VHH binders against Chemotaxis protein methyltransferase (cheR). Designs and how they scored, part 3

Target 1, 268 residues: Chemotaxis protein methyltransferase (cheR), of Halobacterium salinarum (b0r4j5)
Amino acid sequence: MTDFQTLLEFIETETGFATSYYDESYLDRRVSARMRRRGVEEYAGYLTLLEEDDDDERAELLDTLSVNVTEFFRDEKVWTALRDVLLELADTVRSIDIWSAACADGREPYSLAMLALDAGLDPRNVSILATDIDEDALARARAGRYESTRTADISDQLGFLDNPQEYVDREGDRAFVVNDRVKDLVTFERHDLITGDPKSGFDLVACRNVCIYIDKQYKLPILDTVSKSLREGGHLVLGQTETLPGEVKERFEAEDPRIRIYSRVADT

## First folded at step 1 (VHH)

Design f3 (framework vhh_8fcz_2)
Fold by ESMFold2-Fast, scan of step 1:
Structure f3 (fold): chain B 268 residues (1-268), chain A 125 residues (1-125)
Amino acid sequence: as target 1 above (268 residues)
Amino acid sequence: QVQLVESGGGLVQPGGSLRLSCAASGFTFSDYAMNWVRQPPGKGLEWVSGISYSGDSTTYADSVEGRFTIIRDNDKKMVYLQMTSLKTEDTAVYYCAASPSEYEWLLSGDEYDYEGQGTQVTVSS
């Protein structure tokens, strides 16, 4: 076992963070950043630091490894194209079933709900299932309360919509609370994309910016699960830097490869 | 050897303009989001602006929105801050700072991987 692998095993055992699920290059980048800030050049030295610390360095490392950067309407060009997808679905199916897979703190499924309402869709005909493995993230999602930071201005993010005030309530200077009109479209559940069973019959599945953090061996199981959850002609949207692996690629046709929106083709 | 070298600071009058430059070396520049962070006299560090590793996504602190523009040139390994309509409260040492591109430019200032030595901007009569 290398010193780096010994370090990762220690982190997983002592903090509960599933390092075995994550891309090693991603983990090395995050760990190396902490090592530099602590003035340690070797993995063995950093392991000693983690063992002897009163959990301050363990807490800092866990925060660094667990950073989940999400925002409303992430990559606006995708959301412009998704609006057209939702309008097409409204013309072709009686009710639209959407799955937001690995939804984190809920910004993505709430963006989908707001987009549907903003596009003029009947809320009675739209149902969004939002899932994540992280119970703490799901608790934040259900609360639907978000604060602007110096790096994330919620008001600017919601400016993608024509009338964002219809969907969120202001709470003080920086806080926004998603209102019941939007929340009523979304159901939150725990689901593990790696080991869980696939779902079925969805018209649209969003699985965005998940595979970029996850080890290559888990990418196919994840994408196979979301692929099997779509009906024929249903749509899959990935993150902008994510691609379909060869084994799954034949099941899809790209609507816009720049935006990573795909249509599920009929089995030949 | 990682280096971020800022330049372009100086003394300007209120309402004036300056362009700051940051030259990066010793790391894969296109793999990192870039940020400008400032420290006013007697205060802590304040994040000013960020730009994604591709250069097509930018964000700004409320205090500088509409007045400052962040730009990068990945071929030259440079990041720039174009400052207009400068105010006395913009007086600070300005630093460029690199954050991991896989988290985009949305990381907070305390999560930077690399920081430069700074360049002084003084806005005064």
Scores: ipSAE 0.000, ipTM 0.243, lowest interface PAE 11.5, mean pLDDT 81

Design f4 (framework vhh_8fcz_2)
Fold by ESMFold2-Fast, scan of step 1:
Structure f4 (fold): chain B 268 residues (1-268), chain A 124 residues (1-124)
Amino acid sequence: as target 1 above (268 residues)
Amino acid sequence: QVQLVESGGGLVQPGGSLRLSCAASGFTFDSYYMNWVRQPPGKGLEWVSGISGSGESTTYADSVEGRFTIIRDNDKKMVYLQMTSLKTEDTAVYYCAKEGYDFWSGYEDYFDYEGQGTQVTVSS
């Protein structure tokens, strides 16, 4: 066993994070980033920091390893297109059901909720389910408090909206709290995309920037689960660098595949 | 590829001022959040201040708020930290840090930093 593999086994056994699900090069990049930030050059030295949990390093590492630790309105061109999708759905269905899969700390489902409100949709007709495997990420999501010190500038990110001040309460000059009007659209629960059962009947599923971090053997189960969770004519949005594998590609089509928004057609 | 070179540190008395500079290269500078982090003797790294790519938004650790100012010059690819009312507790090696960007994941909550940083010593 290499020092790196020893480190990954420690992380899985002591924290419950399923390192075996993930691509090893992805894990190495994230671990190396934490090592650089802590001024440690060797895996054995970093393992010592984790064993001692020095300055809450276990929590910091898990946060770094969490998929979709991202910004509000990540990849703005996609969100411009999603606004059009939401407006079209408002004209075609009575109630819009959205699933934000692997939602991490809630920035994606809250972006969807704020986008819907900012586009003028009736909040009574929009319901967002947000799920993640990481209970700590879900706890942060439910709190809905975000600081610029942790990620890129929150105020800059929220500038994508026409009326961002209607959706968040400012706490000093660096912190923002998502207000109850936005929170009322979102329900958070735990779900494992690899081993869990599919859901059903969603008009839109966001599963963004998850498949690129997961070992290739798990990508088909994930995409099978999300495809089964969509109604016919429902939409799937993936990360900008993600593509549909051949086995599920025929279930979907896209007007512009470059933005990674697909329509569910027929069962194969 | 990413290079960050810090300068401007030195010995200063309590209550004094220093301006740190960071020269950046190897990436699209105005697209990234930039930070200052420091490492006091015998301690781990601690975050000090951050500035958005546009320079419109800034954030500060509670310990330095009101005393330090972070500025960027995107034309020159420079980040600065103006330090005033320095305290002995500000003694540390200061590093300029770029928020990491992983092509596959987008913006990341980690820092890329290079070199030895710049030493700031506050003593009488």
Scores: ipSAE 0.000, ipTM 0.145, lowest interface PAE 13.6, mean pLDDT 80

Design f5 (framework vhh_8fcz_2)
Fold by ESMFold2-Fast, scan of step 1:
Structure f5 (fold): chain B 268 residues (1-268), chain A 125 residues (1-125)
Amino acid sequence: as target 1 above (268 residues)
Amino acid sequence: QVQLVESGGGLVQPGGSLRLSCAASGFTFSEYAMNWVRQPPGKGLEWVSGIDWSGGSTTYADSVEGRFTIIRDNDKKMVYLQMTSLKTEDTAVYYCARETYTYDSSGYRTWFDYEGQGTQVTVSS
């Protein structure tokens, strides 16, 4: 076995991240980026850092390997369309169930929760399940604390809402904490989209920017899982550069071809 | 501010060659790794190739290794993809993408933080 393969087996065994399902060149690129950051040139040296969990390197590597949707209201045109979807659902179903799949540090599910509240929906009738494989990302999501950086202004991102001050508390000059009103709509759980079981009965599933990192052979299991998790007439939203493969395409109708919002049609 | 502009796409015969260019502006180009990604018709994004900040390290997807070469010119703020032995399955919109080296305390982690509008490559007879 090569040193790189030994490293990938360690990662899969210790973290549960299914390295065998990912493009190997992608994995090498991401692992090499972490190695350069830590000043090591050899895979064996990096494995030692991971074994010791030096400076929380396992968590840093998982963040690097995991697909992350990391901006509040990323792709504003999508969120404008999603507001209309939520309003339609509020008129159609008694309780709206949403699944934010591969939610990373929680910006997407909290965006959905804030959008629902800002649109005037009854919080008792909105429930958001948010899942990710990275337990450290889920811990950050549960904390709900975010800081503006030189490249990402949280205040600007939250300006999409009519009443952002209703949903977050400021902590110093650049930190924001999602308040309990928003947090109460969201439940965080660990779930692996590749190997985990489908869910059921969701009115809306967000699965954005996940498939771009996955070997093409395994994209169908992910999309099959999210497809089976939707009710008939439920909505799927993908990333802007993602498309439905032919194998699942007949299960959906495009609501908006540019926004990548789809409606689930009758069962096969 | 940050802009990535791809060019060089077009219609080419199988077995042919094509060179894609990406002009970068609005940031210190020499501090960032650059990547090429592509989207075939009706499919998702596929990572193609990457090059580090210095040009000293390159990586390739198995499907293109030996046929494609990624090059950068830090003085001109350009990244290139030299494509040879083109196949019909290489037909796609090709995007130039900037990779960040830094991660903030909020957990900002993405494949790339900026991409261009893309350039269409069509391989057909």
Scores: ipSAE 0.000, ipTM 0.144, lowest interface PAE 16.3, mean pLDDT 80

Design f6 (framework vhh_8fcz_2)
Fold by ESMFold2-Fast, scan of step 1:
Structure f6 (fold): chain B 268 residues (1-268), chain A 127 residues (1-127)
Amino acid sequence: as target 1 above (268 residues)
Amino acid sequence: QVQLVESGGGLVQPGGSLRLSCAASGFTFSSYDMNWVRQPPGKGLEWVSGISWSGDYTTYADSVEGRFTIIRDNDKKMVYLQMTSLKTEDTAVYYCATDTPEQLYWSLQSGSTYDYEGQGTQVTVSS
């Protein structure tokens, strides 16, 4: 579809979102959802809305294209295993450095911060860097305000913790604000996993439910970036339906293959 | 494009077994992780099981662990879900997906099936 490729090229050029690196069927579904919302049936008509930025459509589309569908403690069995990882790190290193890559609106890095505090770790010894390409998502993350919907009950999600009332302030029956105790552990920064510089020295990197949206040929650059950010013996956690490609897999050992938690092995 | 065709659903009594099949086409099947997701009546999408591109790793929702087995055949471009000890709570439309429940959730919330490659297969567990 020439019109669709033209549309994707426009989005990449004008917004900086690297559409060429994403799975085309994923992009088509997200774009089609916006087109239906705007009552447009043709790609050319939707391109006109984006060119004119009618009703802030560029921002709405970017929010839709970004992986912003997340929840606190997503996949509870993973978080039970991560508690054990954090306790092991607390016994092994003096300061735990964590990177939440593609953090969306902050539910994952705040879950990590709350898990560390709930497990009894000293907040002075835990530092979480949270990054995403979407500035709108990062703005929501920094605000740390979340509302329950008909399909996502935040109170139920936070029930994973022993003492959820210590980490969030309630505003009415549906709104929750992450308190400063939790926010103080997290720093938000814009970073592109595909084209940005690799980071280094992390004890734990969470890169969850990101690669499923990326064209397979570009998954290696992303996983290479997160692989290089880990120290020897550091841990990588992926989404439940994600796996390591063969070349990257040799750099890791699976502690529990079902949970998608991996340990970085020595390159000696 | 990508096409996923689910089959094998039907009516079964509690404690019974069914095997669901998913035939994939239009993409490099052996390069993608595959999932089974379901939508029970009056509920949202629920992820059921996943299998890595190689078949080396499988994962299951707590509600089905020990009862369901996900299998893939990369040569035939097929994914299977072997279901045993079926419960009334397993009643749902089952979908085969390369996508996460979130992508399918948004597709179904739009009230359109055009964003999903498969039609799903209905499993009804009742006496």
Scores: ipSAE 0.000, ipTM 0.201, lowest interface PAE 13.2, mean pLDDT 79

Design f7 (framework vhh_8fcz_2)
Fold by ESMFold2-Fast, scan of step 1:
Structure f7 (fold): chain B 268 residues (1-268), chain A 121 residues (1-121)
Amino acid sequence: as target 1 above (268 residues)
Amino acid sequence: QVQLVESGGGLVQPGGSLRLSCAASGFTFDDYWMNWVRQPPGKGLEWVSGISSSGDSTTYADSVEGRFTIIRDNDKKMVYLQMTSLKTEDTAVYYCAAGEDYYSGLEYDYEGQGTQVTVSS
């Protein structure tokens, strides 16, 4: 057992984050980033720091280990197709239930809420559950405040919508706050996609840009969980470079596989 | 020490082609997605293309899809961007960047110094 593996076991024990299911190179990159920030060069030294840090470094590490790479309307062509999916659902079900799985700081579930409103759907008939393992990310999501930076132009991202001013309030020159009209559609809760129980009855599940960080052999627990959380005829949307493994693929069909939107078919 | 060194930039006419190269050293190159990002004059950073650690998956911004091709050679620790049908709008400083995925929120673990591409007559 290496010092790195000892460190990963500590993290799993103390945070509940199932390190054994994640790509080891991904974990090493994230751990090494925290070690650099804290000026520690050895895994054993970082383990000692985690033990003594009165839970502050543990929270920072969990935030770092949780995938927080997201933006409003990430991969715009997918959102164009999702608009059509939402309109189809509005014609076929009375109430649309959506699950944004691994929602990070809320940009994805808020994008879904804004898309539904922009498409003219009745907000009383749309409910979005947004989940993530990271409590700090969920706190930021609930606040719904986002700032433009050199690498993230929120105004440009929101330009996907025809009337973004209906959904966000300006706060100064760089900050945007998601308004209550949008927030009222979204409920945030903590959920671990790898070890947590499946949900049920959703019309749409978004699980985007998560599986690329997961060890190949363990992608099935995540995708099985989200698959089981959909009703027959419900839709799954994955990240642009993600695909369904063979064990799950037979449960789904797609009109355009490049868009990564799938329909759940009846089990045969 | 970690380095990403871009090359191949220059002046080209609209409709022309350029091949950008990025040489990586000082980290485990084949553990990272490699990306090309660009910054046009007076604008923010824009993601262009990404390639997975194995090279099996590639993805492109809608503005360059069908015109640009990203390739990597893990043995040589190189990533390339083949650009064809260049437009004036492609004028930018192009950066090579190593990250956890293709886009990485434009916040990468390692970035190069950039190479200038100018498309004009």
Scores: ipSAE 0.029, ipTM 0.498, lowest interface PAE 7.2, mean pLDDT 85

Design f8 (framework vhh_8fcz_2)
Fold by ESMFold2-Fast, scan of step 1:
Structure f8 (fold): chain B 268 residues (1-268), chain A 123 residues (1-123)
Amino acid sequence: as target 1 above (268 residues)
Amino acid sequence: QVQLVESGGGLVQPGGSLRLSCAASGFTFSDYYMNWVRQPPGKGLEWVSGISDSGGSTTYADSVEGRFTIIRDNDKKMVYLQMTSLKTEDTAVYYCAKWEDSGYRLYDAFDYEGQGTQVTVSS
């Protein structure tokens, strides 16, 4: 067993993060970044640091391993199509149940909530469950406070909405806080898409930009889980660079596959 | 001292192609992820693409996926952006960037010191 493999086994055993499901080069990249920040050059030395949990290093590593880039209304053309999906659901079901899977710091589920409100849906008829494996990301999501950086202009991202000031409060020139009107539609919960308990009964599931960081062999279990969480006729939306594997593709139809919104068909 | 020098921009018609280059110096190039970021007129910086230290992993913004290809040559200390099927929305100043500390987040911060190279897509 290599020192790196020993380290990955420790991380999985002690933190519950399923390192065996992730691309090894991705894991090495993320682990190496933490090692550099802690001034450690060897995997064995980093393992000692994790064993001691010095300066909460286990939590820092988990945050690093779980993070992906998120934006409000990521891929605006998809959100234009999602507005139509929400309006169709409002005509079809009394209460719309949405699952934002791997929601990170909450920008996606809050985008869904803001879109529903902006589309004129009754907030009493919309419930969004937002889940992620990273408890620190969920804490940031529950706080609902976001800051613009030189690479992420939140004001520009929220410009997708006609009246963004109805959904967020501005703090200074860089910070935005999601208001209670939006937060009231979203419930945050820790959940592992690979090993966690299955969910069911959703009208819309967003599982976007998750599979790009995960080993190819585990994409099927993830997509099988989200497929089974949808009612017949429910909708699945993936990231723009993501596709359905052949084994689950037959369970779905899409009017325009380019936007990555699919409708669940009857079981085979 | 980190130096990043971009080149290859210009005026091109929609559907055209350009290849951007970035010459790096002042750091151990083969140890760092490299990125391309762009700034459209009147907008903030947008991340475009990234490439791992070995070149074995690449990532792209959804707006450019399938149209742009990021490549690196560690021996020459160069990173490239091959752009095809250019759209008017791709008009921007393009910057070559690395993370300041090879930090813990993939897209949190960039250490860029180039003047950028202007890409204009117009009919």
Scores: ipSAE 0.000, ipTM 0.177, lowest interface PAE 14.7, mean pLDDT 80

Design f9 (framework vhh_8fcz_2)
Fold by ESMFold2-Fast, scan of step 1:
Structure f9 (fold): chain B 268 residues (1-268), chain A 126 residues (1-126)
Amino acid sequence: as target 1 above (268 residues)
Amino acid sequence: QVQLVESGGGLVQPGGSLRLSCAASGFTFSDHAMNWVRQPPGKGLEWVSGISWEGGSTTYADSVEGRFTIIRDNDKKMVYLQMTSLKTEDTAVYYCAADLSPEEYWQLLDSGFDYEGQGTQVTVSS
């Protein structure tokens, strides 16, 4: 075992962060950034800092490892296309079931709920399941309270909608709380995309920007799980830089290749 | 294109003072934290100091706490490192570094920096 592998095993064992699921290069770059910040040049020396939890280094490292980009209506062109998908589904099925897989702090599933309401869909006919492996992220999602920063203006992000004021309540200058009308469409639960069982019968699955951080060996299990969770004719949406692996690609056809929205075809 | 250009290094005697400057361009400077890192001869990069996007919060490595001060001027898009009571172990090439969004940082992780400059050499010798 290398010193780096020993360090990763310590992190997974002691903090519960599943380092074995992540791309090793990604982990090394994130760990190296923390090591540079702490003035430590060797993995063994950094392991000592983590063992002692010096200056709350475990919490700092976990924050660094868990950081991914999330915002309301991320990649607006995709959300324009998703509005059309939701309208098509409203004409095709009585009740629309959506799964937001790896939902983080809830900005994606709430974006889906707000989009459905903003498009004029009957909330009684839309159900969104939102899942993530991180229970702290799920707790923030359930609270549904978000604050603008200088780099992330939530008001600007919500400007994608025609009637954003119908879906959030303002608290002071920069805080926004998702209202009950939106929250009533979303159910949060813990789910592991790598080891967990597939779900079934969903009309739309969003699995966006998760595979870019995950080790390549788990990409197929993740996409196999979400593929099996869709009905025939259901839709899968991935992140803009993500693609379907060959083993799964034959199960889908692209609505628009530039947008990363796919339709599940019948198995022949 | 993001550019960070360091200046102000030189030869100084132990106990002396020196001020490093970093000129930033190509990104929204006032939205990002700025840092100083250094590389002593034959060693890896060592983080020295950080300053928040608005300048309200500063942090320092234990080795420089009380001796170095990090300052920023958002109007001029500059970050500075005021060094006092310099020691021979402060000898290093000093780099300024930007904290970017996770996506921008991911693309530049191999370099650890988003810059085209080569740093500024500080030599503390009697």
Scores: ipSAE 0.000, ipTM 0.191, lowest interface PAE 13.3, mean pLDDT 81

Design k1 (framework vhh_3k1k_2)
Fold by ESMFold2-Fast, scan of step 1:
Structure k1 (fold): chain B 268 residues (1-268), chain A 122 residues (1-122)
Amino acid sequence: as target 1 above (268 residues)
Amino acid sequence: QVQLVESGGALVQPGGSLRLSCAASGFTFSDYAMRWYRQAPGKEREWVAGISWSGDSTSYEDSVKGRFTISRDDARNTVYLQMNSLKPEDTAVYYCAADYEWGSDYSLYDYWGQGTQVTVSS
């Protein structure tokens, strides 16, 4: 086993990030970026930093490895499909109710709000509830201030939109602040997906990248809660590496399973 | 030794064009976001343009958008600023800067050049 392979095994074991599913050259580029930032040249030395969690290095590395998970409009194909879902909903319901479950620092619900506005939907007819258990994450989300890094270029991410300049204000070179036009569509509240009160009546629920970082015993309860929050014909979008467990899978169908957008079907 | 060396500054008439170059050495250029800043006499240094480490994203200060274009050539370790439709207000010393993390506080940028003077007047 090489030092690099030992490092990747540590990352997967300790963080739950599935290094075995990723291209090794991609992983090496991301890991090497963190090593350069920390001033270490050897994988063994970097492993020591991760073991000690020096200056929260595990969290920094996860952000670097999971850039597609934490970005605005991650993977354009998914967001192109979500735009179509929003346009279909605008034609079929008067008021679109969206739930961004486990929204963390708000990039996902703000992406949904910007997508709706950019698609030409009437903001009076779109309501996004964004929830998370972490009060500090919700505080950052309400602030709506985000900083570009070498691995997460906010300007590039917002290039997916036709009119990105209408939704964010620039604060210097690195920082972008979501404006009130976008913020007005989103309500943030604390909610526990495991023990909190169930929700209902949503047309679209996003529950992305939650199950990959939680203990397996909570996956079914979380997805059961999320599935029950949707109306018949409503849509669920999961993270790209996430799947529906068997009992919940019976309630959904997907036109393209690779996109991870599902439609809730009636019980037979 | 790390160096950023700007060149291409000159005296031009309003409406003219200039291309500035910034040659980098002593660090892994392709890993860094590159920025152009300018400073007029008695003014604070202000941001002009930026290009991400990958070259896939560019950004501009509003007053130069549509007139200036930033680009990079990683094979030559060089970043460029193409300046068109120059105005007297563009008169300044232009600085190249490198930042590993794409920082917003320019006092914390990893590397800075010494600058090149651009004067726009008749």
Scores: ipSAE 0.000, ipTM 0.182, lowest interface PAE 14.8, mean pLDDT 80

Design k10 (framework vhh_3k1k_2)
Fold by ESMFold2-Fast, scan of step 1:
Structure k10 (fold): chain B 268 residues (1-268), chain A 121 residues (1-121)
Amino acid sequence: as target 1 above (268 residues)
Amino acid sequence: QVQLVESGGALVQPGGSLRLSCAASGFTFSYYDMRWYRQAPGKEREWVAGISSSGESTSYEDSVKGRFTISRDDARNTVYLQMNSLKPEDTAVYYCARDEYSSGWYDLDYWGQGTQVTVSS
């Protein structure tokens, strides 16, 4: 066992962050960034700093490791297509069930909720389940409070919608709080995409930008789980740089190969 | 070897315009968020503007909103800051920075040498 692997074991054991699921090179780059910030050159020295939780370093490291989707309506062309998918579903099913898998701090499921409302769908007929393995991310998601950062202006991101002022309340100059109208569509719960059971009967599953950071051995189990959670004819949305592995590709038909939206075909 | 080289700084009159450039080398430029910072005489370094790796998201410090525009040209490995309606309080050394993992101040991996902008009073 190397000092780096000892450090990763400590992080997983003490914080609950599943370092064993992630690509080791990804983790090394993230950990090294924190080490440079703290002026520590060796993994053993950084482990000591984490054990002492000096200046809330565990929280800082977890924020660094957990940088997933950082913007509302990421990849706008996909959201334009998703609006059409939601309108089609409103015509074909009585109640639309959506699963936002690996939802992180909630920007994706709230984007889905706001899109549905902005498209004129009846909120009584839309239900969004949002799941993540990280309880701290889920707590932030439930709060629904977001601040513009030095690279992400939330006001600009929400400008994708026709009526963004109907869905968020401004809190000061840079903060936005998702209102109850939007929150009422979303339920947050913990779920592990690798070891957890599949769900069932969803009309749309979003599983975006998660497989990019995950060790290759877990990509097939993740996509198998989300595949089994869709009804026949249900839709799967992946991240723009993500592709279906050959083993699950047979279960899907590409709606538009440019936007990573797929339809679940009948079981063969 | 990561290198960021800023250029375009000059002495200008209030109300003038400047375009700053930051040429990047030694890394895959398109993978990284890029930011501009400035440091006025006797003051702490201040964030000015940021742009995501995709170029789809930008963010600005409130005092420069509507006056400054950040952009990037990934084919040329360059990030730009277009500065319009310059004010004396914009006088500072302007720095380009690579933002790999965090929006936090000290989490920036690399900084350029800076380019001096002086707006005469």
Scores: ipSAE 0.015, ipTM 0.485, lowest interface PAE 6.6, mean pLDDT 84

